# VH-VL binders against Protein-tyrosine-phosphatase MKP1 (MKP1), part 31

Target 1, 143 residues: Protein-tyrosine-phosphatase MKP1 (MKP1), of Arabidopsis thaliana (Mouse-ear cress) (q9c5s1r149to291)
Amino acid sequence: ECSKVADHIYVGGDAVAKDKSILKNNGITHILNCVGFICPEYFKSDFCYRSLWLQDSPSEDITSILYDVFDYFEDVREQSGRIFVHCCQGVSRSTSLVIAYLMWREGQSFDDAFQYVKSARGIADPNMGFACQLLQCQKRVHA
Below, E stands for the ipSAE of ESMFold2; O stands for the ipSAE of OpenDDE; V2 stands for 0.75 times the mean of E and O plus 0.25 times the DockQ between their complexes.

## First folded at step 20 (VH-VL; framework fv_unasnemab)

Design n4 (from k1 with light chain S93N; at its last look DockQ between E and O 0.96; V2 from the best seeds 0.87)
Fold by ESMFold2, look of step 21:
Structure n4 (fold): chain C 143 residues (1-143), chain A 121 residues (1-121), chain B 107 residues (1-107)
Amino acid sequence: as target 1 above (143 residues)
Amino acid sequence: EVQLVESGGGLVQPGRSLRLSCTASGFTFGDYAMDWVRQAPGKGLEWVAEIRSKAYHYATYYAESVKGRFTISRDDSKSIVYLQMNSLRTEDTALYYCTRERPFQYYFDYWGKGTTVTVSS
Amino acid sequence: DIQMTQSPSSVSASVGDRVTITCRASQSIRSYLNWYQQKPGKAPKLLIYKASSLQSGVPSRFSGSGSGTDFTLTISSLQPEDFASYFCQQGYNTPWTFGGGTKVEME
């Protein structure tokens, strides 16, 4: 499922990432592929791609890349585009980045941003390491 | 302040190897992706390879024309990016620039002066 | 691969002239278009990124416009130091590709 989280942000898994029609029907213009080491950039003629190599592991450090991801999300919003953020299942890695963005962009606590994302995508479930990292950086992320 | 200095170019026969180096200074090297871009004599620019920072797991990307023959690498402790060029061909003859880019930006904001590679039988 | 076509290949101009250079992409690249200046025997220098944003230290006589497939670089009043070659480059998707260049020469 291609879950709309914000006007310019959609989240899902590899099944949606492989389906050009679903992406086009949702007006997707940009892709953030969190798992570039296993999922290719399926439709480079149709969408702008940026890729990350994130493991779904508590030891994976996501905080060092957050502001580059935020800049990309903001770039998409400024172009009136729509970004599809995906990992394998759309559960942990992709949702964690979107949660972090809402914390930064909207000034939400981790808990509030998580509940917001979960209301849009019920299977959202950041691994404990990602959750811990976002909780620890909450004050730094809030502007 | 930002400086990129390439070295290791030269004249070699087809099928041989060369190793290019680019020494960086004046910025936090570990925060940036680094690229190689080449320019054949009297011709335009061609992107060759990219290596990302440690935060991006040193991910590498190559132009199709060099895949399997060239290897980009970096040593963050020395602020050096390398290009190992194996199985060189005459079409690899060019001036090789190292360049700096921020992740996800994909514009090259600083360039070295380049080092010349000539592949001739 | 995204092909970048520049025109003209060269232009003959005088100091003070307004010079316009165009770049066309083979598919939409939205606003991910960059411009570089290259003087003879020198490395390229970034002028403009994301179609219209001026790099730090670049004179305001340089401007960029366009989106989608059609882009322009404009030099509002040519200076002696502006005689050079100019290249566009797309930052939309790999492989990163460059236009063939436009040489701006003194007439």
Scores: ipSAE 0.747, ipTM 0.893, lowest interface PAE 1.2, mean pLDDT 92
Fold by OpenDDE, look of step 20:
Structure n4 (fold): chain C 143 residues (1-143), chain A 121 residues (1-121), chain B 107 residues (1-107)
Amino acid sequence: as target 1 above (143 residues)
Amino acid sequence: EVQLVESGGGLVQPGRSLRLSCTASGFTFGDYAMDWVRQAPGKGLEWVAEIRSKAYHYATYYAESVKGRFTISRDDSKSIVYLQMNSLRTEDTALYYCTRERPFQYYFDYWGKGTTVTVSS
Amino acid sequence: DIQMTQSPSSVSASVGDRVTITCRASQSIRSYLNWYQQKPGKAPKLLIYKASSLQSGVPSRFSGSGSGTDFTLTISSLQPEDFASYFCQQGYNTPWTFGGGTKVEME
């Protein structure tokens, strides 16, 4: 499922990532592929791709890439585009980055941002490592 | 001051291998992606390969023309990016530039002076 | 792959002239277009990134515009040091590709 989280942000898994019709029907213009080592950039003639090679592991450091990701999200917003953020299942990696973005952009706490994302994507469930990183870096993210 | 210095170019016969190096200084090397871009004599610029920073798991990307033959790598402890070129072809003849790439922006803000690779029988 | 086509391939101009170089992408690349200057025997130098953002240290006489498929690099008043080749490059999707270049020559 292609889950709309914000005006310009959608989240999902590989099943959606490889379905051009779903992406087009949702007005997607940009894609953030969180799992570039697993999922290819399926439709490079149709969408702008940025890829990450994130492991769904508590030891994966997402803090080091957050600002780059934020800049990309903002770039999409400024272009009046829509970004589809996906990992394999749209559960942990993709949702964590979107949660982080909401924390940063909207000044939301981790809990508020997480609940917000979860309301849009019920299966959202950042792994404990990602959750801890976002909680510990909340002040830094808001800076 | 940002500096990129390429080395390792030379004259080789087709089918041979060559390894280029680019030594970076003047910035936090490990925070940036690094690319190789080549320019054949009297021709335009051709992107060859990219390697991203540790934060991005050293992800690599290659031009189709060099896939399977070239390997880009880096040693952050030495601030060096490498280009291992195997099975060289005459069309690989070019001046090879090392460039610094900004994350997610994919423009090259600093370039070395290049090192010349000539593949000829 | 995204093809980048520059025009003209060469242009003769005089100091003080307004010079415009065009870059066309084979598909929309939104604003992910960069411009480089290359002087003879020198490495390329970044001038403009993201279609219109002037790189630090680049004179204000250089400007970039455009979005989608059509982009322009403008030199408002050509200076002697501006005689060089110019290249566009798309940063939309891999593989990154360059235009064929435009040589700005002295008339």
Scores: ipSAE 0.931, ipTM 0.960, lowest interface PAE 0.5, mean pLDDT 97
ESMFold2, look of step 20: ipSAE 0.729; ipTM 0.876
ESMFold2 (binder alone), look of step 20: mean pLDDT 94; pTM 0.951
ESMFold2 (binder alone), look of step 21: mean pLDDT 94; pTM 0.953
OpenDDE, look of step 21: ipSAE 0.930; ipTM 0.960

Design n5 (from j1 with light chain S31N; at its last look DockQ between E and O 0.91; V2 from the best seeds 0.83)
Fold by ESMFold2, look of step 20:
Structure n5 (fold): chain C 143 residues (1-143), chain A 121 residues (1-121), chain B 107 residues (1-107)
Amino acid sequence: as target 1 above (143 residues)
Amino acid sequence: EVQLVESGGGLVQPGRSLRLSCTASGFTFGDYAMDWVRQAPGKGLEWVAEIRSKAYHYATYYAESVKGRFTISRDDSKSIVYLQMNSLRTEDTALYYCTRERYFQYYFDYWGKGTTVTVSS
Amino acid sequence: DIQMTQSPSSVSASVGDRVTITCRASQSIRNYLNWYQQKPGKAPKLLIYKASSLQSGVPSRFSGSGSGTDFTLTISSLQPEDFASYFCQQGYSTPWTFGGGTKVEME
């Protein structure tokens, strides 16, 4: 399932990341691979790949990379691209980054951004550590 | 003022090893990816290796021409990037630059003056 | 690997001239094209990133344009300090590759 969360942001798991036709049919131009050491860049000649190494663990620190990710999402939007953000299942790591982006870009609370993402992708479920981190940094990303 | 100072270059025989160092100052070193880029005499620039920051789990990437022979590493407490160069070949002869990288856009906004490596029999 | 072809390899120009340098990628790199200036005996210095964004402290006489495969660096009015070599570099996909360079020389 390639879930559209925003005009330029799509979310999913490795199954979609492996399927060139689904990616092309959704007009994907960029891939953010949250599990780069585990999942390869399947179609390097067709899409612009960027990779992260994120564990789906409460102890994984995502706040230190958020502004780099926001800047990249904005870069994709400014060039009229579409980014597919994925981890293995498209549940926790990828959705957490997109939730954080909506908090920053739209000024939404964590709860509102989470419900927005969950309405587009019902299995979205950030781990407790990611949720806690986003709640703690809510004031910072809104500034 | 951002500064990058490379050292450790020299003249060595093929098959030998060298370790290059790059000492950084004037910025929060631990927040940045660092790269090595080389320039052979009279030639263009060639990217060699990248090491990401702690936030990106110190992930490393290598040009195919050096993979398995070179190792990039960093010591954030000393603000130093290293390039361990093993099994050196004459084709590795170049001026080696240490560079600072912008994440996800992959441009190199600050460069050192470089250190020369000459591999000759 | 993405090949970056730069032209011309050299150009002779006078102070005040408009100088145009071209860079072509072997495949689309969208806007992930960067330009560097290198003076003799010095390290490269970033001028332009993301095809057209001017690096802080770089004079406005430098500009970049293009997208996809074809890119241009323009110096609108050449100054004495602009005699140097210029390199393009793609940031689209590993390995990060550079053009062969363009030497801008005094006529």
Scores: ipSAE 0.722, ipTM 0.887, lowest interface PAE 1.3, mean pLDDT 92
Fold by OpenDDE, look of step 20:
Structure n5 (fold): chain C 143 residues (1-143), chain A 121 residues (1-121), chain B 107 residues (1-107)
Amino acid sequence: as target 1 above (143 residues)
Amino acid sequence: EVQLVESGGGLVQPGRSLRLSCTASGFTFGDYAMDWVRQAPGKGLEWVAEIRSKAYHYATYYAESVKGRFTISRDDSKSIVYLQMNSLRTEDTALYYCTRERYFQYYFDYWGKGTTVTVSS
Amino acid sequence: DIQMTQSPSSVSASVGDRVTITCRASQSIRNYLNWYQQKPGKAPKLLIYKASSLQSGVPSRFSGSGSGTDFTLTISSLQPEDFASYFCQQGYSTPWTFGGGTKVEME
C-alpha cells in the first residue's frame, strides 16, 4: 500500500515502488529509496530518485543522514511535489525517516510522530535502534 | 580552506592501469561524497565516478564508459579518494579532477587542479 | 541518460554587456541544475546550484533561472574576469551529465 503520511509524503514498500501506476495515481514526483542495494530505481525517467543503502539493523546509524534527508523532503515540498519513501516492506527504515522528519519539522515528540505515521501506515514499526536514535535526537532538540 | 590535490596521472599505453589519488584537506573529509570528473583536451566535462561517505555505506556510482574498468575508493583516515583505472583506452585521455559533492543536490562545490592522464600507443 | 544542451557554444561580448547562456535538458530535471565557470588552465568553479541559488562568494551579477527543461545563466554586467567557459550540470539522475559548455570571449 502507498500510505499517505503527510501532504507531500507517502510511505510504502518495494511492492509499491515497482508499480508505476500506483505511484502515478498518487501524484508521486520524487522517490527516496532507502534500500538502494536491494531495490533498483525502477522508473528513472518518470520520477526523481535518491537512494540510500540503509540496513534494517539496530546498529545502523540513521542520525548521520537525517539532515540530508530532511533537506530532500523540504526540497520536494518547495517544489510542490510528492515524495514516496520506501524500503523493502515500509515497516522500519522508511517510516523511521518520516518520523524523524515530522519530529524535526513539526516539533513533534517521537511518540506523537510515531503514532501519526502509524495511523497512516498501520505496520509502521521502527526497529529499536532507530527508535532509540530518534528519542536521543528528541532530547537534543528539546534540551 | 578546502583543498583537493590530485596526483598519479601520467602517460600509459592502452590496456595498462593507473591509480589516481586525491588528497583532501580543510574539511571533515569523511562526511562528504567525492567524485571524479574528467575533461578531455579541448572538450567538456564528463562525470566519471562517485563514492559516498561512510554514513551512506560508501555507495559507489560510475559512468557507463568506465564501468567494469574503473574503481573509486576512499581512505577516510588519510582523507584520500582514489580512482583505480584498469584497461585504459585512448578515449580515457583527460585531465581528471577530484571534486567534493553535496548530497541530494549533487553539485560539486570544490575542485582540485586535476591530474593529467594520457593513454597513447 | 539525460543530455544537456548549451547555447550558444560561444559568445563574443564586451565589458558591461548582459550575457545570457541557455541550458536545455532532454527531459525534466526540475530544479536540479548547476552552473560552473572555468577559466583557461583552471578547474571549474561552482557558480549556481539548484537552478537559482548563488554559491557563496560568487558576485551578484551572476544569476540562474529556470525549471523543468530550460535554464538560463545570466551575467548582468560582464566584467573582465568573467571571460571564461561556462558549463551546466544536471543533478537529477545518474549519470550526472554536463552541457557542452559556452565560451564567453572578448569582442
Scores: ipSAE 0.910, ipTM 0.955, lowest interface PAE 0.6, mean pLDDT 96
ESMFold2 (binder alone), look of step 20: mean pLDDT 94; pTM 0.949
ESMFold2, look of step 21: ipSAE 0.704; ipTM 0.887
ESMFold2 (binder alone), look of step 21: mean pLDDT 94; pTM 0.950
OpenDDE, look of step 21: ipSAE 0.908; ipTM 0.955

Design n6 (from k1 with light chain S28D S53R; at its last look DockQ between E and O 0.93; V2 from the best seeds 0.00; counts 0 for: pae E 2.03 > 2)
Fold by ESMFold2, look of step 20:
Structure n6 (fold): chain C 143 residues (1-143), chain A 121 residues (1-121), chain B 107 residues (1-107)
Amino acid sequence: as target 1 above (143 residues)
Amino acid sequence: EVQLVESGGGLVQPGRSLRLSCTASGFTFGDYAMDWVRQAPGKGLEWVAEIRSKAYHYATYYAESVKGRFTISRDDSKSIVYLQMNSLRTEDTALYYCTRERPFQYYFDYWGKGTTVTVSS
Amino acid sequence: DIQMTQSPSSVSASVGDRVTITCRASQDIRSYLNWYQQKPGKAPKLLIYKASRLQSGVPSRFSGSGSGTDFTLTISSLQPEDFASYFCQQGYSTPWTFGGGTKVEME
């Protein structure tokens, strides 16, 4: 399931990440692969890839890489592209990064950004560590 | 002032090994990805390897021409990046530059002066 | 692998001349193109990143343009310190690849 969260942002799991026709039908131009150690860049000749090595663990620190991720999302928006953000299941890692971006770009609280993403992708469920990190960083990402 | 100083180059026979070092100063080393880029005599530039920062779990990437033979590593406590070069070939003869890289944007904003590796019998 | 082709391979110019060099990618790399200057016996120096953004400390006589497959570096009024080789590099996809270079020489 490929979930549209914003005009330029789509979220899903590995099943969508390895299906070129779904990605092309949604106009995807860029991919953020949150699990680069596990999932390869399936279609390097068709899409621009950037990869992270995130574990779905409460101890995984996502705050240290957020602004690099935001810069990539903004590069895609400035180019009128569409980015597909994925992990294995499209539940925790990928949705956490998109929630963080909405907090930063739109000035939303964690709760509002989470509800927005969840309304577009009902299985969105950041692990407790990611949720805590985003709550603690909420004031800092609002600019 | 950002400074990158390479060392460990030399003349070696094919099949032997060398370890290159790059000592960094003037910036927070642990926040950056580091790369090796080489330049054969009178030729253009060739990217060799990348190692990402701790925040990116020290992920490594290699050019196909060196994969399986070269290993990039880093010691953040000493601000040093290494290139272990095994099974050297004459085609590896080059000036090897240490470079600093901004994550996700993949441009090399600071370069060392390089260290020369010559592989010949 | 994304091949980067530069032209011309060399150009003879005088101080004050406008110099234009081009770089072509073997596939669409959008705006992920960087330019470097390399003087003889020296390391490369970043001039431009993301096709058109000047690196801090680079004079405004340098400019970059282009997207997709075709890119241009322009020096609007050549200065004595600009005699050097210039390289493009794509930051779109691994492996990171460089153009063959363009040598800007004094007439």
Scores: ipSAE 0.596, ipTM 0.849, lowest interface PAE 2.0, mean pLDDT 91
Fold by OpenDDE, look of step 20:
Structure n6 (fold): chain C 143 residues (1-143), chain A 121 residues (1-121), chain B 107 residues (1-107)
Amino acid sequence: as target 1 above (143 residues)
Amino acid sequence: EVQLVESGGGLVQPGRSLRLSCTASGFTFGDYAMDWVRQAPGKGLEWVAEIRSKAYHYATYYAESVKGRFTISRDDSKSIVYLQMNSLRTEDTALYYCTRERPFQYYFDYWGKGTTVTVSS
Amino acid sequence: DIQMTQSPSSVSASVGDRVTITCRASQDIRSYLNWYQQKPGKAPKLLIYKASRLQSGVPSRFSGSGSGTDFTLTISSLQPEDFASYFCQQGYSTPWTFGGGTKVEME
């Protein structure tokens, strides 16, 4: 499922990433592929791609890439585009980045942002490492 | 001050190999992607290869013209990016620039002076 | 691959002139277009990124505009040090590609 989280942000898995019709029907213009080492950029002539090679592991450091990802999300917003953020299943990696963005852009707590994303993407479930990293980021921002 | 200094260029025969190096200073090298861009004599600019930072798992990308022949790599401990060029062709003749790139930005904000590679029989 | 077409290939101008260089992409590249200046015997220098953002240290007489497929670099009042070649580059998708360049020469 291509889950709408915000006005310009959609989240999902590889199944949606591979389906150009679903992407086009949702007005997607940009794609953030969180798993570029597994999933290719299927439709490079149709969408703007950015790829990450994130491992779905608690030891994966997502904090080092967050601001770059945020800038990309902001670019999409400024361009009046819509971004589809995907990993393999749309459970942990993609949702974690979107949660992080909401925390940063909207000043939401991790819990609020997580619940917000989960309300749109029921299977959202950041791994414990990602959750801990985002909670630590929250402390830094609110300190 | 950001500095990029290329080295390793030279004259080689077709089929030979050459390894270029670019030594970076004046910034946190490990935080940036690094690219090679070449310019044939009297011609325009051609992107050759990119290697991203550790945070991006050192992902690499290549121009089709060099895929399978060139390999970009980096040593963050030395602030060096390399371009291993194998099976060189005459059309690889160019001035090779090392450039700095911010992740996800895909523009080149700093360039070295370049090192010349000449492939000729 | 995305092809970038610059026009004109060369332009003769005088100091004080308004100079306009155009770059056209073979497809929609949104705002992911960058401009570089290259003087003879020197490395390229970034002028504009993301179509219209002026790189730090670049004089305000340089400006970029456009989105989609058509982009423009403008030098509002050409200075002696602006005689050089200029290149556009798309950052939309790999492989990153450059325009053919525009040489700004003294009239």
Scores: ipSAE 0.913, ipTM 0.957, lowest interface PAE 0.6, mean pLDDT 97
ESMFold2 (binder alone), look of step 20: mean pLDDT 94; pTM 0.947

## First folded at step 21 (VH-VL; framework fv_unasnemab)

Design p1 (from n4 with light chain S31N; at its last fold request DockQ between E and O 0.93; V2 from the best seeds 0.88)
Fold by ESMFold2, look of step 21:
Structure p1 (fold): chain C 143 residues (1-143), chain A 121 residues (1-121), chain B 107 residues (1-107)
Amino acid sequence: as target 1 above (143 residues)
Amino acid sequence: EVQLVESGGGLVQPGRSLRLSCTASGFTFGDYAMDWVRQAPGKGLEWVAEIRSKAYHYATYYAESVKGRFTISRDDSKSIVYLQMNSLRTEDTALYYCTRERPFQYYFDYWGKGTTVTVSS
Amino acid sequence: DIQMTQSPSSVSASVGDRVTITCRASQSIRNYLNWYQQKPGKAPKLLIYKASSLQSGVPSRFSGSGSGTDFTLTISSLQPEDFASYFCQQGYNTPWTFGGGTKVEME
């Protein structure tokens, strides 16, 4: 459903993204739509929207956009806002970005950040490519 | 120093086509989204189109007034952004600016001087 | 679409004056409001982003304030080079929209 991962970060799927009541009840002010090629910006008069075009594929490169996403998460936090990060099911794409943010912001390893996100959202399951990319970022090896 | 230089403007008849170019220098072009913004004579500014960087799959966005008629594109190897304008209308008459932005920021920190497009019978 | 209304449309002022320009959004845009200066025959120049953040190289006499729907640009002591048009622009949601402009001209 609408899973709280941090004070300012919530994660979910399209079902929550298109339900204004759930978003408002959780105090959502900002949306990061990971699947802008599929899901529209449902409530532009109520929330600030930013969109990405991420495929849930091992070959999708998320590393190159991470710091723009982190800046947006930090902008929301500094405004005392709450961001809802979503993809289709809230399993791989959205959770991968939030895991990356916790690795950066809290200095956590991939495994620790993943466990933290999974404890808040049990269905969190980054695809193998996303997991490998985040592990490479953690180690700073890139092979 | 960041520089954006537009070219390709001119006088054309309604229904014709024109292609604008914007040559960029002084920054890492591939890191930025690029936009076109226009200003009709004696009027305010109107956003026209955006093209994102390679990292964002070159996603494109258009103002409703130009959708289906204009195409934004870029060549990162030459640091050039283009605006292909088809089916031109008199309402498209304006000074066309090239601008840059970082994704998610949506402020335009550097602008070119613009190139003039006049659509008249 | 978010409508941006600037006022006044024109200001006559003298060097040394304090000049205040307002911008109103048709809905809340939080702090996603930017200000630009445009001199005749020149490109717009970014002055302020996110309502109050001063762009690098912009003199400290320029300041911005406001949030939600109402925003102001202030020039604390007008200089000869400040006679120009000023535009606000919202970066909250697409389509990105601009105010109609305010022309600051010499008395």
Scores: ipSAE 0.801, ipTM 0.897, lowest interface PAE 0.9, mean pLDDT 91
Fold by OpenDDE, fold request of step 23:
Structure p1 (fold): chain C 143 residues (1-143), chain A 121 residues (1-121), chain B 107 residues (1-107)
Amino acid sequence: as target 1 above (143 residues)
Amino acid sequence: EVQLVESGGGLVQPGRSLRLSCTASGFTFGDYAMDWVRQAPGKGLEWVAEIRSKAYHYATYYAESVKGRFTISRDDSKSIVYLQMNSLRTEDTALYYCTRERPFQYYFDYWGKGTTVTVSS
Amino acid sequence: DIQMTQSPSSVSASVGDRVTITCRASQSIRNYLNWYQQKPGKAPKLLIYKASSLQSGVPSRFSGSGSGTDFTLTISSLQPEDFASYFCQQGYNTPWTFGGGTKVEME
């Protein structure tokens, strides 16, 4: 499912990423492909793509890419566009980046941002490594 | 001061191989994506290949015209980006620029002076 | 692939003139359009990124505008050092592509 998390943010998996009609029907203009080494950029004539090669592992460092990702989210917002953030299943990698963005953009705690994302996408479940990294980011912001 | 210095260009016959190098200085090399862009004599600019930083798992991307023949790589410990060019063709003749890429914005804010590759029988 | 078409291919102008260069994309690239200046025997230099953002160190006489498919680079008052070739480049999707270039020559 193409899950709407915020006004300009949608989350999902590969099943949605490869369905142009679903993307178009949801007004998607930009796509963040978190798994570029697995999933291709299916419709480059229709959407703007940015790809990451994230592993769904607690050892994967997502903190080093967050500000670039945030800039992309902000570009979409400023363009009055809509971004579809996807990984394979829309469970851990994609949701973690959206959670991170909400923490940064809205000043939300990890818990609040996570619950917000989970309310829109029930299967959202960042792996422990991603969760720990985001919690550490939260601590630094409030330090 | 950001500096990019290309080397390795030369004259080769079609079908031969050549490896270009670009040595970077004046910035934290490992934090940036690097690209090769070429310019045939008297012609415009053509993007060739991109390699992203470690944070992006050294992901690589290629122009269709060089896929399967060219390989971009990097050595962060030496601040060098490479372009291995195999099965060279006459249409690969160009000045090859090394460029620093702005992540996710995909503009090239610094360029080297280039190294010339000539493929001729 | 996204095709970038520049016009004119060349333009003759005098110092102090207002010069306008156009770049058209074969499809919408939103604001992911960059402009470069290249002088003979030199590497390209970034002038404008994201359609209208002036790169640090670039004179304010350079400006960029446009979105979607049509973009414009404007030199409000041409200076002697501005005689060069100019290229647009889309950063919307790979492969990254450039326009054919516009040569600004002395009249």
Scores: ipSAE 0.937, ipTM 0.962, lowest interface PAE 0.5, mean pLDDT 97
ESMFold2 (binder alone), look of step 21: mean pLDDT 94; pTM 0.951
OpenDDE, look of step 21: ipSAE 0.930; ipTM 0.961
ESMFold2, look of step 22: ipSAE 0.780; ipTM 0.894
ESMFold2 (binder alone), look of step 22: mean pLDDT 94; pTM 0.950
OpenDDE, look of step 22: ipSAE 0.930; ipTM 0.960
ESMFold2, fold request of step 23: ipSAE 0.770, 0.794, 0.798; ipTM 0.893, 0.894, 0.904
ESMFold2 (binder alone), fold request of step 23: mean pLDDT 94, 94, 94; pTM 0.953, 0.952, 0.952
OpenDDE, fold request of step 23: ipSAE 0.937, 0.937; ipTM 0.962, 0.962

